VH-VL binders against Nuclear transport factor 2 (nutf2). Designs and how they scored, part 6

Target 1, 127 residues: Nuclear transport factor 2 (nutf2), of Dictyostelium discoideum (Social amoeba) (q86hw7)
Amino acid sequence: MQSVDPQVVGVGKQFVEHYYGIFDSNRAGLTQIYQQQTTLTWEGKFLSGADAIVKHIVELPFQQTNRKINSIDCQQTYQPGIMITVTGTLIIDGEAKNQLKFVQVFNLASNNGSFLLINDFFRLVLD
Short names: E, the ipSAE of ESMFold2; O, the ipSAE of OpenDDE; V2, 0.75 times the mean of E and O plus 0.25 times the DockQ between their complexes.

## First folded at step 4 (VH-VL)

Design t02 (from t01 with heavy chain E50R; framework fv_rolinsatamab)
Fold by ESMFold2-Fast, scan of step 4:
Structure t02 (fold): chain C 127 residues (1-127), chain A 120 residues (1-120), chain B 107 residues (1-107)
Amino acid sequence: as target 1 above (127 residues)
Amino acid sequence: EVQLVQSGAEVKKPGSSVKVSCKASGYTFTSYWMHWVRQAPGQGLEWIGRIYPGDSDTNYNQKFKDRATLTVDKSTSTAYMELSSLRSEDTAVYYCARHSYDSSGYFDYWGQGTLVTVSS
Amino acid sequence: DIQMTQSPSSVSASVGDRVTITCKASQDISNYVAWYQQKPGKSPKLLIYDASNLETGVPSRFSDSGSGTDFTLTISSLQPEDFATYFCQQYDNLPYTFGGGTKVEIK
């Protein structure tokens, strides 16, 4: 069977766990992950650069998030890097009855033996 | 580091109940499903059920649904499995195990196991 | 329920041998299979997930091949520390189910 390089899958899953660990505990800590060249499209709104992105995320109109991850799918990109697609559900402010489905896509670019987050797309999936 | 530490061995009489604990540390307890699996002597592994500590959502194996109850205490990062109406066939090592971060369902960390012996 | 049939139940092998253990699912599970190693008196340890991904820290002598219904765990050159029982597990559908286990005994 054909499959994605296990090293790529491992890096992608590690990144997602790290990212949501910070997002769901202390969103301001995302400052280290978002860099000058990072762009985010959040529910169709385009944002560029760490300061603008972190400000947007910190100011979201809920205090606490937790999530169930449904899938993490990874592929190597044409330029060296990893494309990651995440699906899951959000639990906002402990509200278990009305969980929200989401999709998020991350593009990590290779940079001197490590990875930089370059693109980030987030969207709620409404039924 | 991730650790799951279970309560000690129990000896129970038929018809009684047992409650096994699993204390988690080294990760965000509310962000991972916790599973319970047993292993009877001379038999393979048998899945009992799972609980999501963030919202207390549960899924049970139909074989255990009427006797097993899974709960959590978020303040102590502890998961519990209670099994009622014990029979001699329930003699087994009971494990808690952490779900992979996504919903895949493989278990990346396991507790040390709790031996439950059911005898007269 | 998806039944996982594992064979052989036991195998005796020498250090340096190639050991293969097979696991057959009663229906197509794609690549949603994991393999665990369990040493006497210890809890299971994850070796492989998604049919082909080695867990961090697991030696490269362990590999899985297969998809759909037929899966094979291979230990390319058996070491003394590989004395253990091995289990496959499907996670395509609830309830999760395991193979019966294969005990690898070093001659």
Scores: ipSAE 0.383, ipTM 0.809, lowest interface PAE 3.0, mean pLDDT 90

Design v06 (from u08 with heavy chain S56R; framework fv_dalutrafusp)
Fold by ESMFold2-Fast, scan of step 4:
Structure v06 (fold): chain C 127 residues (1-127), chain A 120 residues (1-120), chain B 107 residues (1-107)
Amino acid sequence: as target 1 above (127 residues)
Amino acid sequence: EVQLVQSGAEVKKPGESLKISCKASGYSFTSYWINWVRQMPGKGLEWMGRIYPGDRDTNYAGKFKDQVTISADKSISTAYLQWSSLKASDTAMYYCARHSYDSSGYFDYWGQGTLVTVSS
Amino acid sequence: DIQMTQSPSSLSASVGDRVTITCRASQDIRNYLNWYQQKPGKAPKLLIYDASNLETGVPSRFSGSGSGTDFTFTISSLQPEDIATYYCQQYKNLPYTFGQGTKVEIK
C-alpha cells in the first residue's frame, strides 16, 4: 500500500496545532513562525516577509478566534519539505452560529534539521 | 502530559439526578471534542455523544439524546455528563475520551472511568 | 446506525500464536475504522486508527487492514500482556459505533 511517511504526517500535524495555538491565543506571537522568506496569500492579498505578514494578521478585524479542524493532509514536497492542507471552521468569540469555513495551505522547507515556513495560503470558503 | 481525570464512583436510587465530571489538563481544552462512552457491566462500549468546549456544540447518539445532557465549562477545563432522573438501566462504567484533533474520530486519551450504580 | 459485527466473540490462543480478529460494517465506511484494546478493569487504549495506522508507542506486532465493509486486526505473535478485549469502531457516520468486542485469552 502507498501512504505518506508517518513521520511527515506527524510533523505536519504538530506544526498545524502549534500554529493555530499561537494564532488563536496571541497572534503577535506568530513572529516566531514567519521569516523573511515567507510569503502569504490571505484572501487573495499577497504579502511577503515576516513584518508585513504579522502586521496584517494582528490587524485583522476580530478579537478572539478558535477552530474546529476538519482535516490535515500532508505530502512530502519536491525539494525536502512538507506541503500541508488544512480545512476547518473559525469560531469568533465563541459564537457557534457565526462560524466561517476555511482552507489553509502551508509549505514547509527543510532547514538545518528543522522546518521553515515558505508559503502560506488562507481563504474563507463561501457557501 | 495529557490527562483526563473523572469524578469518583456514585451510588444512587432510581429517580435521583446526577452530574459526573471529566477534568482535562495538558492540552488546549477548547480545541478538542470530548466524547462520553458507556459500558454496562459485562457488556461492550457504546458511544453516547460528544461536546466541543470551544463553542459548546454537541452531538448525541439517538439512544441517549433524551436520557442525558453533555456540557462543558472551559474556565475549569471540565466536561460533564448529567441525568435528570436515573434508572436502574443506567448502571454502568462511564468513560470520557478525547477525540482526535481533526475529524478522524479516534480517541487517543481516556479518563479512568466513573462507575455509576443505580439500585433501589 | 451503522452496525459493527466482530468475529469471533472470544478466542483462546498460546503465547507466540498469530491471532486474527475480523470486523464487518453494515455499510461502506471506507477506511474510517479504529481498533482499541481494553484490559480488565482498565479504560480502552487506541491501537490502530484509519484501518491500518499504528498509534505511537504501540508494539509493531499489532496491525490492521481492510477497507469498505471488511476489516482485519492481527497480533503476529501473542504475548501474555495482550490478554484483553479488542473493539473496532467506525467514524464514517454519527453516531460512532463499536463492535461487540472480541475477548482474547491464553490457553
Scores: ipSAE 0.564, ipTM 0.865, lowest interface PAE 1.9, mean pLDDT 92

Design v14 (from u08 with heavy chain H99Q; framework fv_dalutrafusp)
Fold by ESMFold2-Fast, scan of step 4:
Order: sequence, then structure tokens, then C-alpha cells
Structure v14 (fold): chain C 127 residues (1-127), chain A 120 residues (1-120), chain B 107 residues (1-107)
Amino acid sequence: as target 1 above (127 residues)
Amino acid sequence: EVQLVQSGAEVKKPGESLKISCKASGYSFTSYWINWVRQMPGKGLEWMGRIYPGDSDTNYAGKFKDQVTISADKSISTAYLQWSSLKASDTAMYYCARQSYDSSGYFDYWGQGTLVTVSS
Amino acid sequence: DIQMTQSPSSLSASVGDRVTITCRASQDIRNYLNWYQQKPGKAPKLLIYDASNLETGVPSRFSGSGSGTDFTFTISSLQPEDIATYYCQQYKNLPYTFGQGTKVEIK
């Protein structure tokens, strides 16, 4: 069994930790991560561009999130970049009894020695 | 810089209570599991249990479930391991260790250890 | 509980030698295995995670391989600073369990 390039895995995991660090402390700060070319599908709702995406996220009907990550899986994309799949559990506004499972997929594109977030998919896993 | 700093060595008698600490710095304390590992003199490593400080969720190895309590205080970024009544067989080095951010069960940073000696 | 057994319990080798340690799990743990180094009087240090991934800052002479129940840890060219006890650890199931350790000494 072959494994993914450790450098790719490292970059993907660092991105996820950075992203959730901002999301769980100050969602408005996600303006630095979302670009004009970014698209987000949030619970089936398609959004395009930094302004629309950040507006949607800061207006979500909860104030504080805490999360436990269950997995972070990475693969190199055909165009230079990284596909990241995250699974985990959300605790909303301190409600530990009502933990919500989620899946999130990020597509990072290589750009001048760095990475830009191009695609973002988020979904709660129900039942 | 990520650091886990543990409390100093303890010398106790059987029947006494004890609480040792592991103070975290340099990262989001509430976002990582903290594990406790025992090493008896001249022996190998034994996993005791863990806590997720963000919601106080805990898991214990069966043999330690009724022997110790693991807790955390997120206001001071400190995890604790506590005995209500020590036994001579509790003499050991105790390590705290941070688990990886994803749920891969590897321990990327370790405290320096707290030596607990229990003798008559 | 998953039992982890290391072989050998101790070994003595010369500087520059290739050192191999094995770890066997009592049931299939896929690649959910880590390796740690513990020098006398110090806390353990992560060397290898997920059977074969080298931790950042760890010298490339250390490597790991295997999956399922049989795992191998290798030091390609033993250095004096590698004198330590090495532990494998599974994380397929709680409780997490360690091997008994392999003590590596210089002859």
C-alpha cells in the first residue's frame, strides 16, 4: 500500500488547524483565507467569492464552536494543489450533549509558492 | 513554542491523596487531547487515559478507571491527574503528552515527567 | 485490549550498523502504529507516526514500515546519540497500548 507525500499531508493539516483556529475564535478573520475565486457549498447552498462566503459564515446562528477532529486526509490534485477531507464533531455554544458530526472538503490550489483555497464543501452528517 | 510543564516530584505515604499538574502553553489548549502515561521504575510505558479540555470528555484504560481522576482547567491551560488514596504500587514516573490535532493517536509533545514515590 | 510485542527486548550494535526492531500486534491495526525514542532520564520523543511517516526534525536514518500485525523500525546507520529504549504504540482501539520496549546499546 502506497502512502501520500508527507509534505502534502503536512501542508493540508497545517491549513485545517489554521482555518478552524480562525473559525472557532473570530469568524470574520476568515476574510484572509477566502478569495474572490473561492466557492463554498454550505449544507447544499452554493456561494461564490470572499464577500458572500464570509457574510454567510459570520451570520450563522451560533456564537461559539468547539470541535474534535476525527480525521484529516490529503491527496495531491491533478492541477498542482491539495484536496483535503476533514471529519469531526462540533459542539455548538457549549452544548456537549448535542454534538454534531460534520464533513468538510477543501481544495487548495498552488499559487506562486503558496496555496489558495479554491473549493470548500461543508455538511453536517445527520442520523 | 509548544510546551507542557509538569509539577515537581512528590514523596507520599500510602493512603494520602495527590494531584499533579501539566501546564500547557504555545497552542490552543482546548483543541487537543492531553494523555497521561505511567512508567514504573525500570519498566515500559502504560497509557492511563486522556482528556479533551474543550468539553472535558475523558477516556480511561480499564485498570486506571477506578484508581485516578483526570481533569482540566481551561482558564489556566492545565490538566490534572489525581489519586484519592495512593498505594506503594503507584510509585512511578508520570508523563502528560499532547495528542496530534487530527485524531491520529500519536503524542507529538511530552511533559518532562513527574516522579511520584509512595513508601511507608 | 490489543497486545503489542517487540523483538528483541535488547540489542547491542556498533556505530554505523543497521539496526532493526520489530513490533507485533495481537490483531490487525492497519497502519495505526507509532514509534518513540526514550533516552535515559528523559521523556519519550515521537520518531515515526502512522507506521512509516517521519516526524518533523527527526533524522532520515530512522524509518518505519509494515501494516496489519507486523511492523519494523530501522536505524540505517547507528549513531552514539541513538542509545535509547524504543517503543511501538498502537492507536487502532482504546485503550492505547505500547510494546514492552527495545533497549539499544553500543558495544
Scores: ipSAE 0.536, ipTM 0.862, lowest interface PAE 2.2, mean pLDDT 92

Design v15 (from u08 with heavy chain H99L; framework fv_dalutrafusp)
Fold by ESMFold2-Fast, scan of step 4:
Order: C-alpha cells, then sequence, then structure tokens
Structure v15 (fold): chain C 127 residues (1-127), chain A 120 residues (1-120), chain B 107 residues (1-107)
C-alpha cells in the first residue's frame, strides 16, 4: 500500500488553515497569498492575477464568513508542488440555518524552498 | 502557543447545579470544535459531546444528550459544560479537547482536566 | 455506536522490550483511528493519528498499523517514561469512541 507523504499533507493542511484564517477575518489580507501568476475560477468565473482576484473576493456581497472544514486531501503534483482539495460548510454573516456546502481546490507550486499558490477553484455545492 | 485552561476542582452535593469552563487561547476559537471527555475514577475515556463556537452547533453522545448542556462564549473564548442537577454518578475527571482543524480527525490539544466530586 | 476493544487490558515489560497493543473495532472504520498516551494524573496526549502517522515531536519508537477492524500499536524499545495507559479512538462515526485502555508498566 502507498500513502501520501505526511509532510506534504501537513503543509497542505497548514496552507488551508492560514488561507481561511485570512479570508474569514480580513479578505483584503489575501494580497499576501495571491500573486501575479495565480488564477482563480470562482463559481465558473475565470480570473487571473492578484489584483483582479483580490478585488473580486473583497467585493463579494457578504460581510462575515466562517467555515467548518469537512475534509482536506493532498497529493504531490507532477511538477514539484501540492494539490489540495477542501470540502466544508460556509457560514455567511453568522446565519447557521443558511449554511452552504463548498468545494475548493488549490494548486501550490514549489518556489525557492516555499510554496506559491498557482491555481484556485471555488464552487458552492448546490443541492 | 495553543492552550486550553480549565476551571478548578469542584465538590458538590447531589441535586446541585454546576457549570465548568474551558478557556482557549493561541488560536482562532471560532474555527475549531471543542469536545468534552469524561473519565470516571479508575476508568477509561468517554466522549460526551462537542460544540463549534463559530455557530454554536452541538453534537452529543446519546447517553449525555439529556444529562448536560455544552455551550460557548466566543467573546471570551470559553466553552462550558453544565449540569442542572448533579448525581453521585457524575463524579469524574472532565477534560476539554480541541478537534483537529479538518473536523474528522484527532484531539490535538487537551485541557488539564477538572475533577468533579459529587457526594453527600 | 462503534465499540472499540483493546488487548491486553494491562501488561508489564522490561526496559528495552518490544510492546504490542491491539485494538479491534466492531465495524469497518478504514484508517480512522488514533492512539493516545495518558500518564498518571495527566491529560491524554496524541501519539498516532490516522492509524499510522506519527504526531510531530513524538519519538520514532512509537508506531501504528492496521486498517478496517484490526489495529496494532507498537513501542519498539520500551523506556521508563513510557509507563502510561494507552487508548485507541475511532472517528469514523459519531459518537467518537475509545477503547477501554491498556496499562503499560515496567517490571
Amino acid sequence: as target 1 above (127 residues)
Amino acid sequence: EVQLVQSGAEVKKPGESLKISCKASGYSFTSYWINWVRQMPGKGLEWMGRIYPGDSDTNYAGKFKDQVTISADKSISTAYLQWSSLKASDTAMYYCARLSYDSSGYFDYWGQGTLVTVSS
Amino acid sequence: DIQMTQSPSSLSASVGDRVTITCRASQDIRNYLNWYQQKPGKAPKLLIYDASNLETGVPSRFSGSGSGTDFTFTISSLQPEDIATYYCQQYKNLPYTFGQGTKVEIK
């Protein structure tokens, strides 16, 4: 039996916690995570580059978000890096009864001993 | 530095009410489930229930559902375990523990425990 | 509820011995099992998560294996500081359930 390297899993989980920590407290702070080469597909809308991405996220029509994480799954990518898939429930403006299921996929590329966010996919799961 | 600090030991009589606390620090309190675990003298560990402070969602083990109330105050990063009427069989060590961030995992940090003794 | 049964309930071994503890689940829990160490008068401490992953800062003499219903926890060379009760715990379904514990003592 094969399994994913525990260090890869650790890095992926740490990235997800850091990312949502910023998103759910101060979305404008995501400028430190999104770079010029990052691309985001948000509910099917493609965005490229830090400025466009952060502007989109800051302008989303809700004030407060929190989330309960259901799963964080990681794999090493073909080029050095980590692919991360997150599932969970998004809580908007403290409204527990209006919880929304989501899926988010991150691709982190290895960059000079650290990781850089290259791809980001977010979608609400509507059922 | 993540810490869970619990309230001090309690000595109570049957029929009295009690509320014990677990104060969290060093992390985002609203982003992790807090769990309560009972250990009766000389016995093993029993999961009682959990709370997600971000929305006050709770889950209880069946045998504890109508015995205790779990709550949290996010303004002071504190979780609570409460009895309306204590029984001698509630004598135990009570631990609070933080569930790992992905919510389906393990208890990564534990409080030091609160000893509750119920006797006449 | 999923029942967790440990074997043995207690053991005594010498420093340097290999110690093996087993844990059985009443139904398939895949690899959704953790191991904790509890020293007298102290809170439990996580040692192994997801059946076989060593928690950061935990000595490499501790290991876990297994999947489905049968799991093993091993201390490859018992040290005096390893005197404790060890618990397995499943997280496949709520409620979370623990084994009854295995008490490890030095001869």
Scores: ipSAE 0.485, ipTM 0.844, lowest interface PAE 2.4, mean pLDDT 91

Design v27 (from u08 with heavy chain S104T; framework fv_dalutrafusp)
Fold by ESMFold2-Fast, scan of step 4:
Structure v27 (fold): chain C 127 residues (1-127), chain A 120 residues (1-120), chain B 107 residues (1-107)
Amino acid sequence: as target 1 above (127 residues)
Amino acid sequence: EVQLVQSGAEVKKPGESLKISCKASGYSFTSYWINWVRQMPGKGLEWMGRIYPGDSDTNYAGKFKDQVTISADKSISTAYLQWSSLKASDTAMYYCARHSYDSTGYFDYWGQGTLVTVSS
Amino acid sequence: DIQMTQSPSSLSASVGDRVTITCRASQDIRNYLNWYQQKPGKAPKLLIYDASNLETGVPSRFSGSGSGTDFTFTISSLQPEDIATYYCQQYKNLPYTFGQGTKVEIK
């Protein structure tokens, strides 16, 4: 059975858990993950660079977020790196009844034995 | 280090109520489903149900939906399995287990188990 | 509910032998199958997830294969510490269901 390298899947899942752990507890801590070269498209709005991205995220109009992760799918990119697609449900301020489905895509580029977040796409999925 | 620590063994009579616990540590308790699995003496594993502590959402196997209540207390990172009225057929080892972070549906960490014995 | 059936229910083999256990689902579950090891008196431990992926820290002698309804779990060279009951589990649909277990003993 052909499958993605387990190491690639492991790195991708570890990144996603780490990222949401920070996002859902202390969004300002995302300064450690977003770099000068990172770009984010948030609900269709394009942002470039750590300062602009983190400012946008910490200013989002809710206090608490939690999420149920439905899937984390990883592939190696053509240039060294990992493409990660996440689907799940976002729980805002403890609202259990009207949960929001989302999709998020991360592109991690290989950089001297480590990974840098290069691309980030987030969108709510509305029925 | 991720750990699930379950409450101690219980010896009860039919008709008594019981609430057993599973205390989580070493991770974000509200970000993972907690599952309950029953193993009757000398038998295999049976999935009973699960809870997502972040919003208290629950799913039960049909066999257990009217027999037990699954709940969680976020302030002390503890999940519970509760019976209002025990039966002799509830005699079993009960495990709590953490669901994988995503819905790939495997149980990556397990509690040590709570033995419940129900006899006259 | 999806029914999971394991074969054999028990086996005895010698150290160094290749051991094979099969698991059959009552309907197509794609690759949504896990394998667990339970040693006497202990909680189960995940060995294989998504039919064929080895969990971190699990010895390479353990492997899984299959898709759809028929799945295989293999221990390439049985060791004394492998004495245990092994369970398959499907996660395609709720409720999650386990096979009845296969008890592995050493001769």
Scores: ipSAE 0.556, ipTM 0.863, lowest interface PAE 2.0, mean pLDDT 92

Design v31 (framework fv_dalutrafusp)
Fold by ESMFold2-Fast, scan of step 4:
Structure v31 (fold): chain C 127 residues (1-127), chain A 121 residues (1-121), chain B 107 residues (1-107)
Amino acid sequence: as target 1 above (127 residues)
Amino acid sequence: EVQLVQSGAEVKKPGESLKISCKASGYSFTSYWINWVRQMPGKGLEWMGRIYPGDSDTNYAGKFKDQVTISADKSISTAYLQWSSLKASDTAMYYCARHSYDSSGYYFDYWGQGTLVTVSS
Amino acid sequence: DIQMTQSPSSLSASVGDRVTITCRASQDIRNYLNWYQQKPGKAPKLLIYDASNLETGVPSRFSGSGSGTDFTFTISSLQPEDIATYYCQQYKNLPYTFGQGTKVEIK
């Protein structure tokens, strides 16, 4: 039977919860996750490097985010690493009546027995 | 502070059912895998399986897959290990342990104090 | 399943001695190996992760090295509180597997 390695799924799920745990509590703490090699496309805007990315994220015009994650899907990449696709909903600053749907894609590269975040894509899904 | 607190010692007879617990506090329970580890008297550690409480996804070691059920209740931040019919060979100390993840690794960072299960006639 | 074999199964040493324990994996696990300490009657405690990284709060006399299939764990100067059983554990593949343990006693 063909399936994704459970270890890969385990790493992907833990990364996603770790990332959103920091994002939704203290966005400035994302300096530990974003590296100089990381690129982010946020609603179509391309950013490169930890400093530019973290600055963008901490300057987003809201104070609190609450998330419900609907799915986390993982696959091994052609080069060693993990592609992670996340879908879910966001509530911004307690506005529960206006739930926002999002998709986020992370590409983690294997590096010296750990993982380095290389690519990050975030988009709201508007209906 | 992060804590995993396990239920108390159990003395059972062969054929009885049992459910032991591991209550988590001090962190987001749904965001970390919880592992169960068996240690038979005088023996080493054996990984039994794990659960991700956020979606109840489970993985089992082959020899335990048909012997135990791992579950979790998000509303009370508690993971469970359950037997439908105990055997004398189930006599052991059982530990729960949180699976950490950060950019540098994948390890069991916090452990419960253990639940001693004794199965005898 | 990946087999983890430790050597020796037990040892006795004097306070201040250098103690070395080895761990062999049945296949390449890269650096995906942890070391735990278990004192009698207690739960295990993480000492070393990813083969060579010292966990926060763990004394510097503990160290780990190795990659691939062969790993070593060292206590540079054995103390009385180090009496314990030490376990290696691989996390490259499920199921996670532990070595059989090395019991460290003081003479």
Scores: ipSAE 0.006, ipTM 0.590, lowest interface PAE 12.2, mean pLDDT 87

Design v34 (from u08 with light chain N53Y; framework fv_dalutrafusp; at its last look DockQ between E and O 0.68; V2 from the best seeds 0.00; counts 0 for: pae E 3.5 > 2)
Fold by ESMFold2-Fast, scan of step 4:
Structure v34 (fold): chain C 127 residues (1-127), chain A 120 residues (1-120), chain B 107 residues (1-107)
Amino acid sequence: as target 1 above (127 residues)
Amino acid sequence: EVQLVQSGAEVKKPGESLKISCKASGYSFTSYWINWVRQMPGKGLEWMGRIYPGDSDTNYAGKFKDQVTISADKSISTAYLQWSSLKASDTAMYYCARHSYDSSGYFDYWGQGTLVTVSS
Amino acid sequence: DIQMTQSPSSLSASVGDRVTITCRASQDIRNYLNWYQQKPGKAPKLLIYDASYLETGVPSRFSGSGSGTDFTFTISSLQPEDIATYYCQQYKNLPYTFGQGTKVEIK
């Protein structure tokens, strides 16, 4: 039987938990994760660079978010790095009765023994 | 440092009510399911149910659905397991355990256990 | 409910021996299986998740394999501190269910 390298899975899951921990507690802290090279497609809106991305996320019309993570799937990319796909549900401002499904994809590139977030895709599943 | 600290041992009579606690620290309490697991003396592990403190969603094993209530208090990062009327057959060690961050369903941190003894 | 059956219920082995425990599910659970170790008087500890992934900090002598309905847990070289009861657990469907446990003792 074949499986993804446990180190890759571990890094990917740790990144996702760290990212949502910051997002759901203090969105401004995401300046630590988004770099100048990062691009984000948020609900079809393309953004490039840390400043533009963090500004967009901080200015979202919500006071508080909470989420349940359904899946975190990881694979190694051809260029050294990790592709991560996340599915879950999002609760906005305590409206638990109307939970929103989402999908998010992260691409982490290896950079001198660490990882940089290069690509980020977020979309609500509204069907 | 992630910790789950459970309330102390209890000795009760049949028919009495009881509420035991599991206090979490060192992580985002509202971001993880908390599970309750029963272990009767000399027996194996039995999953009772779980709660997601972020929205108070609960799931119970059918055997326990009408026997116990699982709840949580976000303000003090504490989960609870409660009986309205104890039976001698409730004598057991009760563990709380943190669910994996995603739906992989493994329990990565466990409380030390609360021993509940119910006898006449 | 999915039933989990372990074999053997107990075993006795010598230090350095290879120990194998099996777990069978009453229906296909894919790789949705975890293994725990419980030492006397202690809470259980996660060793293996998703059938074959070793939890961080767990010694490499522990391993898991299998998929579908048949699973194996192995200790490649039994150590004195490995004396414990071992449990498999499925998470394919709620309610989560555990095997009855396998007690490992030193002879």
Scores: ipSAE 0.585, ipTM 0.868, lowest interface PAE 1.8, mean pLDDT 92
Fold by ESMFold2, look of step 5:
Structure v34 (fold): chain C 127 residues (1-127), chain A 120 residues (1-120), chain B 107 residues (1-107)
Amino acid sequence: as target 1 above (127 residues)
Amino acid sequence: EVQLVQSGAEVKKPGESLKISCKASGYSFTSYWINWVRQMPGKGLEWMGRIYPGDSDTNYAGKFKDQVTISADKSISTAYLQWSSLKASDTAMYYCARHSYDSSGYFDYWGQGTLVTVSS
Amino acid sequence: DIQMTQSPSSLSASVGDRVTITCRASQDIRNYLNWYQQKPGKAPKLLIYDASYLETGVPSRFSGSGSGTDFTFTISSLQPEDIATYYCQQYKNLPYTFGQGTKVEIK
């Protein structure tokens, strides 16, 4: 039967866990992940480059986040890389009332045996 | 490396309390559900419940609701399963298991098990 | 609760045989099914998740298929180290439920 390469799935899931581990513990540390060539669309706002992206994320109006991940889907891309879609619930400041459904898409490009984050899309899921 | 280390075997009498532990290492403890699974002697596996240490959210299988308490101490990366009053029928092997990171409900890492024997 | 029924409850086969275990859910669970191996005195070990994906390090002689209510677990060529009890487990709904297990022995 047809399935995604387990190696692709494994790498993509490890990236997501790493990304949210940093975001939820110390999001200023996302400078380790965002590159000069990375673009982010955050709730419709386009940002380019690690400095602009991390500044935006650090300045978001919440201090502590955690998240319950619902789904992580990964596919190999042409030329090659990994496209990842994530759905889940963002928990703001440890409070049940501050739960926000979200979708995030990461596009990783292969780079000499490793992966670089190239594109990032973040959306809250509205009613 | 991901590791779940459970507390040692227990021999108890009916009516006694007990709290067994599952210490996690090698991963972000607060980002994964921890599950408890019972296996009675010679029987199959039974899911008892789970906890999300990040916010202490819990779910219990109906037959175990109000029979046990699942808790976690995130400062020491440890989950617990607790009885206030043991019964002979609680004699079993108890496993903790790490949930997948996402909502896929597979358990990829298991503790070694804690044998609880309740007899007079 | 979703009932999971495995068949057979036990089987005996020779080294090299193809072994097939089935698991039936009491309602549609899509592909939300996992398979575990448990050797005596050991914790269960995840073999297959989401009906058909092999966990890291699991030999390719193990496979899974199915969706909806009917699922199959296969060992293409039984090896001596495959003597164990095998469990299916659904995650479509809480409570998570396991099948009753299938004991595989060498005859």
Scores: ipSAE 0.343, ipTM 0.806, lowest interface PAE 3.5, mean pLDDT 91
Fold by OpenDDE, look of step 5:
Structure v34 (fold): chain C 127 residues (1-127), chain A 120 residues (1-120), chain B 107 residues (1-107)
Amino acid sequence: as target 1 above (127 residues)
Amino acid sequence: EVQLVQSGAEVKKPGESLKISCKASGYSFTSYWINWVRQMPGKGLEWMGRIYPGDSDTNYAGKFKDQVTISADKSISTAYLQWSSLKASDTAMYYCARHSYDSSGYFDYWGQGTLVTVSS
Amino acid sequence: DIQMTQSPSSLSASVGDRVTITCRASQDIRNYLNWYQQKPGKAPKLLIYDASYLETGVPSRFSGSGSGTDFTFTISSLQPEDIATYYCQQYKNLPYTFGQGTKVEIK
């Protein structure tokens, strides 16, 4: 049975944790992750560029957020990079009634020994 | 730096109540499960239960269900393990441990442990 | 509950020896298995997660393998500082369960 490079998995998981850490503590701080070339599809809404993306996220109507992460899967892309899929439950304002299943996908590109977020997809999964 | 600091050793008598604590720092307390693990003297590790401080969701191992209560106060990033009536058999070291961020189910950070001694 | 059985319960080996510990699950747990090291008087420390992934900062002499019901933990070259009790732990189902532990000593 083949396995993914542990380093790829490690970097991917660290990115996810870092991303959600910023998201949950200071949404405006996501400017350090989103680039001008980054694109995000948020619940079907296409956004391009760090400014537009961060503005949209900051203006989201909910306050406190946490996530029960079910899975983080990582793969190395054909070009140097990492594709990440995340599934879990989004908890809004710490209330049990405000729990939503979600899927998020990140595409990271290698850049001078680091990684840049290029593509981001976020979608709630409705039962 | 992630740290879990547990309350000090306890010496109690059977029938007494007890609440020990695990204070977390260096990370988002509400975003990670906190687990409690028992280790009786000279014995192995036993998973007791867990809590997700973000919504206070809790799970217990069957043998510990209704025997202990796991709770958390997110305002001070602290998880708790408590007994309403201690038994001599509750004598053990109790560890809190942070769960992995995802479903990998590993405990990457541990408290230093709280020794609970229950004797007449 | 899923039972985890470790073998052996204890072992003694010389510095530099290859040490192998086995963990068997009572049912298929895929790769949902972790390995911990507990030194005397200390809290457990994560060494291996998901059966074969080395935790950051853990020496490369530690490794894990296996899937399904049979798992192996290996120390390629036993060092004096490796004196400890090692535990496997499954997270396939709640409740999480540990093996009974393997005490490793140096001759």
Scores: ipSAE 0.476, ipTM 0.867, lowest interface PAE 1.1, mean pLDDT 94
ESMFold2 (binder alone), look of step 5: mean pLDDT 94; pTM 0.954

